VH-VL binders against Lactate racemization regulatory protein (larR). Designs and how they scored, part 6

Target 1, 221 residues: Lactate racemization regulatory protein (larR), of Lactiplantibacillus plantarum (f9uss8)
Amino acid sequence: MVLTDIEYLLSYLEAHHVPTIKKKRHTYLTYHGLAEHYTYVLKDGIIKNSIILQDGREYNLSYIAKPDVISLLRDEVSRSTDQPFNVRIESEYATFYQVNRVAFWKYVNSTPELQNYVKNYYRKKLSENILRLQRMVMNGKKGAICAFIYSLVDLFGRKVNEGILIDFVVTNDDIAGFCGISSRSSVNRMLKELRTDGVITVKNHKFIIQDVSYLLDQIAN

## First folded at step 4 (VH-VL; framework fv_ebronucimab)

Design s51 (from f3 with heavy chain S106T, light chain Y93W)
Fold by ESMFold2-Fast, scan of step 4:
Structure s51 (fold): chain C 221 residues (1-221), chain A 122 residues (1-122), chain B 111 residues (1-111)
Amino acid sequence: as target 1 above (221 residues)
Amino acid sequence: EVQLVESGGGLVQPGRSLRLSCAASGFTFDDYAMNWVRQAPGKGLEWVSGISWNSGSISYADSVQGRFTISRDNGKNSLYLQMNSLRAEDTALYFCAKDEYYEYGTGYFDYWGQGTMVTVSS
Amino acid sequence: QSELTQPRSVSGSPGQSVTISCTGTSSDVGGYNYVHWYQQHPGKAPKLLISEVSNRPSGVPDRFSGSKSGNTASLTISGLQAEDEADYYCSSWTSSSTYYVFGTGTDVTVL
């Protein structure tokens, strides 16, 4: 049977008995700027990637909620290099394959399927980053919040009678960090507007999107 | 002039029920989450229950889960706590507390009532 | 139910400064900036003193300040006055339950 690129990677790591580590909610797997010798592959759980700006604010880059390599931005041969971003655990636990970076690249170089995974990984991440930049530049603060909420559909969306449930608790601080908004109170005000307009509601601390068309209209190019 | 006024406390025997009420004024009641917080004599604060602006989110402390029911009537600007199967350990001053946000949990309590005393004794 | 750890009591003379710690875990105090402080005088309801680690509500004197480092938040009262004699409670949101969790409380005595 034909495996997806990530399924092939996971089966390869299991077959080679690569060790795993397990981390608890709101601990950090790694920090931006910290020296690291490993390539991490998410096996199970939800994580958040972020950077800390020079003024001390946290800017959130992505949630990862499905198995994937955390980052491939570091070279294959240097014994020490700085991490590109912080990785924080958002689920109760997250489990990672912990692969020596040099060994990871030896696996890739010896395996055409893993070379294809790496090629597709870079293409996907570049495309995702370009779309994020376009969305942030073109849509203003309201558009950014609408775009962010809509992006959660692919990660956590589940259809219910009232609309689309986002089956994950997203804090207002995280929304501010994803949207480049300086204060929680600004996020609260805009979420109140969306709630008043019947676009979203909240049940058990989770969003329900009641008017998907409204969100899409706000993020139109 | 935000005011929260609790009522319904009193002396009650173990196993019995009481219903507490909180009358709110001076703000748009249906825009905010509401909470019950209790304090046993000489002890610290314990969050009991929270309810969101539209009753869409409701949670309880483990110690009261299955015995207490929080509810609100936005048309009457009122919050309620139905307390069943009362135990001696439920003896406390019960405060009504207004959240600064439409959901409970992350926000702070910007206004508190004076509390109503519930004494559970045989 | 988990609680945030505070010292039982702190004391100081008028004009001195005192600091109250509030220690939790990475899943509450360490994980979020949703740490709030309440002041309670005997026989009175609690009153919000500091919100979101370090914000002072209108009407709270600037001698009250808050900070956080790692899993510990701190409330500092500078220029201690007789009216500061009260119980002080921290609170935080917990990721495990999304409930409010209060600290054990600290009694401040002005000598």
Scores: ipSAE 0.248, ipTM 0.705, lowest interface PAE 5.1, mean pLDDT 86

Design s57 (from f3 with heavy chain K98R D99E)
Fold by ESMFold2-Fast, scan of step 4:
Structure s57 (fold): chain C 221 residues (1-221), chain A 122 residues (1-122), chain B 111 residues (1-111)
Amino acid sequence: as target 1 above (221 residues)
Amino acid sequence: EVQLVESGGGLVQPGRSLRLSCAASGFTFDDYAMNWVRQAPGKGLEWVSGISWNSGSISYADSVQGRFTISRDNGKNSLYLQMNSLRAEDTALYFCAREEYYEYGSGYFDYWGQGTMVTVSS
Amino acid sequence: QSELTQPRSVSGSPGQSVTISCTGTSSDVGGYNYVHWYQQHPGKAPKLLISEVSNRPSGVPDRFSGSKSGNTASLTISGLQAEDEADYYCSSYTSSSTYYVFGTGTDVTVL
């Protein structure tokens, strides 16, 4: 039996009785800039990574909705270091393995399967960051919103009769934060335009993408 | 101009049924979510029920779930509230309200009707 | 349904400023910028006063402003006038149980 990289990591953490912590919706696991001894691994739930910009605005980096390490940007040798992101819980509850950072890197360095996980992790995160940068600089505000909505398909998308359901409630505030838009009312107006044009609709607080080709055209710059 | 006109209220005995209507004019009715909000005499506002523009999302306050049914007829620009098994606690002025939104529940009630009084008493 | 907490009453003299708080949880006021304020004069239907924390609809005087910090939203009325005497209600989107929750309401008296 062959485990995926993340399944191997989760099995390893469980077998070694690594402590878990549980947090409720809209509380923070950690904050940007806090000194931290731990590497956190999402076991269950949905989280949002963000930073606070110099002007006080929150800029949203990613949702994580499947088990994964939250960040591997901190070095393996320092006893403590600053966390790179705010981590907010977006599901009713989220559960995390709380792994001593030095011990985590000892596990990685002694285990070929975990070394492979780390290589794949960096590749994946680099790819995600390139797509985020493209969203910021390529299209106007409406194009950025279109690219963002389409990016949710991989995390939350499922096919329904009306189109593709995004099976997660995404607020105007979160959309503004992901797209670098300073006003929730601007987001609301652009979403209303997409709804009026038949590109999206809303059911039970969740988006349904009705015109996928329109969104894809916006992503193509 | 935008107008919402409620009707169908009145005096009714406990355990009976009553149907409220809201007639909308001055806007494209099927572009908006619609809500019922009630206010008991001398009390605050209580959200009762809401329905999205295409009836795809419907929700109720816990106190009325299973007893009340919200519906709309976009061809007639009308919103309805079917109230069954009425209780003294349902006595209130019932307002029809239009919701400006990008998604149901996140919006604000930009226009309200004058309300229709429902009195549940023996 | 859960209710957002407002003071029962607030009073002030003409020309003064008054502030009304609206306190909820991280699943409503604290979690989203979908806080709205409504003004209700005696015997009248409510009227939208502030939408999405701080947006003033057309026709609402500049004296009315809204803000939010953590789980508490605030409505401030500056330069208080006799016509501001009314009941004020906040409302919020909620992710915890239902789509909409109202505040307990605040009676504003102009002395």
Scores: ipSAE 0.000, ipTM 0.449, lowest interface PAE 11.0, mean pLDDT 82

Design s59 (from f3 with heavy chain Y108P)
Fold by ESMFold2-Fast, scan of step 4:
Structure s59 (fold): chain C 221 residues (1-221), chain A 122 residues (1-122), chain B 111 residues (1-111)
Amino acid sequence: as target 1 above (221 residues)
Amino acid sequence: EVQLVESGGGLVQPGRSLRLSCAASGFTFDDYAMNWVRQAPGKGLEWVSGISWNSGSISYADSVQGRFTISRDNGKNSLYLQMNSLRAEDTALYFCAKDEYYEYGSGPFDYWGQGTMVTVSS
Amino acid sequence: QSELTQPRSVSGSPGQSVTISCTGTSSDVGGYNYVHWYQQHPGKAPKLLISEVSNRPSGVPDRFSGSKSGNTASLTISGLQAEDEADYYCSSYTSSSTYYVFGTGTDVTVL
């Protein structure tokens, strides 16, 4: 059977009877700065990674909506055991493998397929972060919102008669946190502009992208 | 400047129907979500229903689901609440409330009407 | 059905400070910064007092302030005045189909 890197990891964890933990919507799996000796692997569900800045603002880093390791920023020898992100559940439930950090790295070091997963994971995350930085820094606040909305297509996009439905409720607070915008009124104003221009509409609190080309133009130029 | 004026309240018997209206002025009505919020005599506030700027999103509190229908007429700057199968526990002052945003849920209610009293009693 | 928990009443003397708590869960107050406060004088409609945890609308005195820690939001009234005697309600966004959840309400008495 041809398994993807993540499918191999999941089958490995299941075969070795690694414990799972199940959490309900809007509860936290872990917190930025919490001292823990665990690596978490999302088995099912949707989560949001964030940090809380010194002034109390939430800065949102990513949604994860498919099985993946939540973070590989801590190795087996680091003095810091602190969790790098707040991890909040965004689906009705989410299920995670809870792997002892040292044991996780022993699995990786002894298994060529898992070493390949880790290599590809770092490359993917670096590329995604560089792209996000380019889109946010170079295109202003409206461009950042356009880039964010477009990024939701890969995670939650579904074709409907009106366009592309983003089949997930995203709040103005979440958008502000992903785009580094301090004012939710600014987010609402920019979303109104996109709606007025026929780029997006909203139905049952979910975005429908009506003009994908407009979003692409905002993030490319 | 911004005004919301409710009407249509009154005394009705259980099981009957009543239609509330809210006339809006002083702002661009079709840019904002609108809500109905009620308050029973001597009790707290309860959100009843919300409708987005274009009627594309509509939701109800569990207590009124299947009995009440919210609607809006952007050409007339008016919000409506059709109340069917009324019960004694629906007795309350009904407020029309303007959302700060085009979608309901996250924003505050920045303007409120004075309310219209609905009394359900035999 | 579910309401945010507020104290029934708080009281203070003119010039003192009072604080009203509003406690919910991680699915409302703890999950989002969409906590709003409303002031209601007897026989009047509610008036927006604080939006989005700590934002003060135009015309609201600076002695009213809001904050949040975990699942609890707080409204603080400093320099308490006779006209502050009113009912105060918090509300929060929730991801449930109800969308808005209100607090149980707090009666502020100026002694």
Scores: ipSAE 0.171, ipTM 0.693, lowest interface PAE 6.2, mean pLDDT 87

Design s6 (from f3 with heavy chain S106E)
Fold by ESMFold2-Fast, scan of step 4:
Structure s6 (fold): chain C 221 residues (1-221), chain A 122 residues (1-122), chain B 111 residues (1-111)
Amino acid sequence: as target 1 above (221 residues)
Amino acid sequence: EVQLVESGGGLVQPGRSLRLSCAASGFTFDDYAMNWVRQAPGKGLEWVSGISWNSGSISYADSVQGRFTISRDNGKNSLYLQMNSLRAEDTALYFCAKDEYYEYGEGYFDYWGQGTMVTVSS
Amino acid sequence: QSELTQPRSVSGSPGQSVTISCTGTSSDVGGYNYVHWYQQHPGKAPKLLISEVSNRPSGVPDRFSGSKSGNTASLTISGLQAEDEADYYCSSYTSSSTYYVFGTGTDVTVL
């Protein structure tokens, strides 16, 4: 069978007996600014990347819900490296491969398939960051929320009779943090508007998208 | 001034039914989620059921699931709790509580009624 | 089935400070800033006292304050007065069952 770049990486890590670490819900794998010697690869589970602003507010960067490298922003050999963001576990448990950073880059530099994975990784992350900037800067608050909800389709989307179920509980605080909105009350009012308009509904605290075209129309391309 | 007034409580035999009502005033009723919270004599608070602003979302505590039905009539500014198959452990003061938000779960209860007493005994 | 753990009672003299703890898990108190406190006088309905860990509603005196550290939230009453004699309940959002969880309640006695 043809493996995707990430499936290749995971097979490689298993074949070389790379150790794993398991963490439980709402604990942190790493913190922004923490010195660390490892590159982590999510094997299973759901995590949230964030930074804490100087005033104590959390700014949320991404959910990772599929196997992936957590970050490749730290350099290959420098001793002066820090974790670029906080990593919190959002599923009941999450499991990670814990790879020595220097050893990871040695593997990459020796393996054409892993070099291809890294190239595609940076391209994907750059693209995702550009879309996040559009969400925050170009779309206004309502457009930012619409863009964020739509982004959850790829991670958690499942077709149901009523529409597309987002099979993960996302709090108003999390949405505020992802969209750069100052209060969860503002998020709640805008979600009520979307529900009144028949764009989304909520069942057992999870979103169901009933009008995906509306969400797309609110997003700056 | 926000007011919530419960009614419909009383003495009832096990296995029978009661319907509780809550009359709301002083706020735009159909903008907010509503909840029922109960308190057994001398005991703590227990959330029973919640309903969103338009009845689009409804949930129950496991202890009452399948026996109780929450509903609302936005035209009458009223919340209801239909209680079927009552058990001795359902004996409690039942409070109507207004949610902070249009959806229940994350918000706090900013206003409470005085409660209506339900006693289930043989 | 999980209630948040509070001490059964705390007591103090007028003018003193008392603190009530509310201990949960990382799936409720520890995981979210959705901890609320309610005050209940005998024979009366509960009244919102503190919302979202530390926010005071309009009309609540500044001698009531809230905080949180890890899995434990705390309500502090400074300058204790006779009228503060009441039951106090914490509540939290929970990810383990998507409804409200309340604390066991604390009886505050002013000696």
Scores: ipSAE 0.169, ipTM 0.679, lowest interface PAE 5.3, mean pLDDT 85

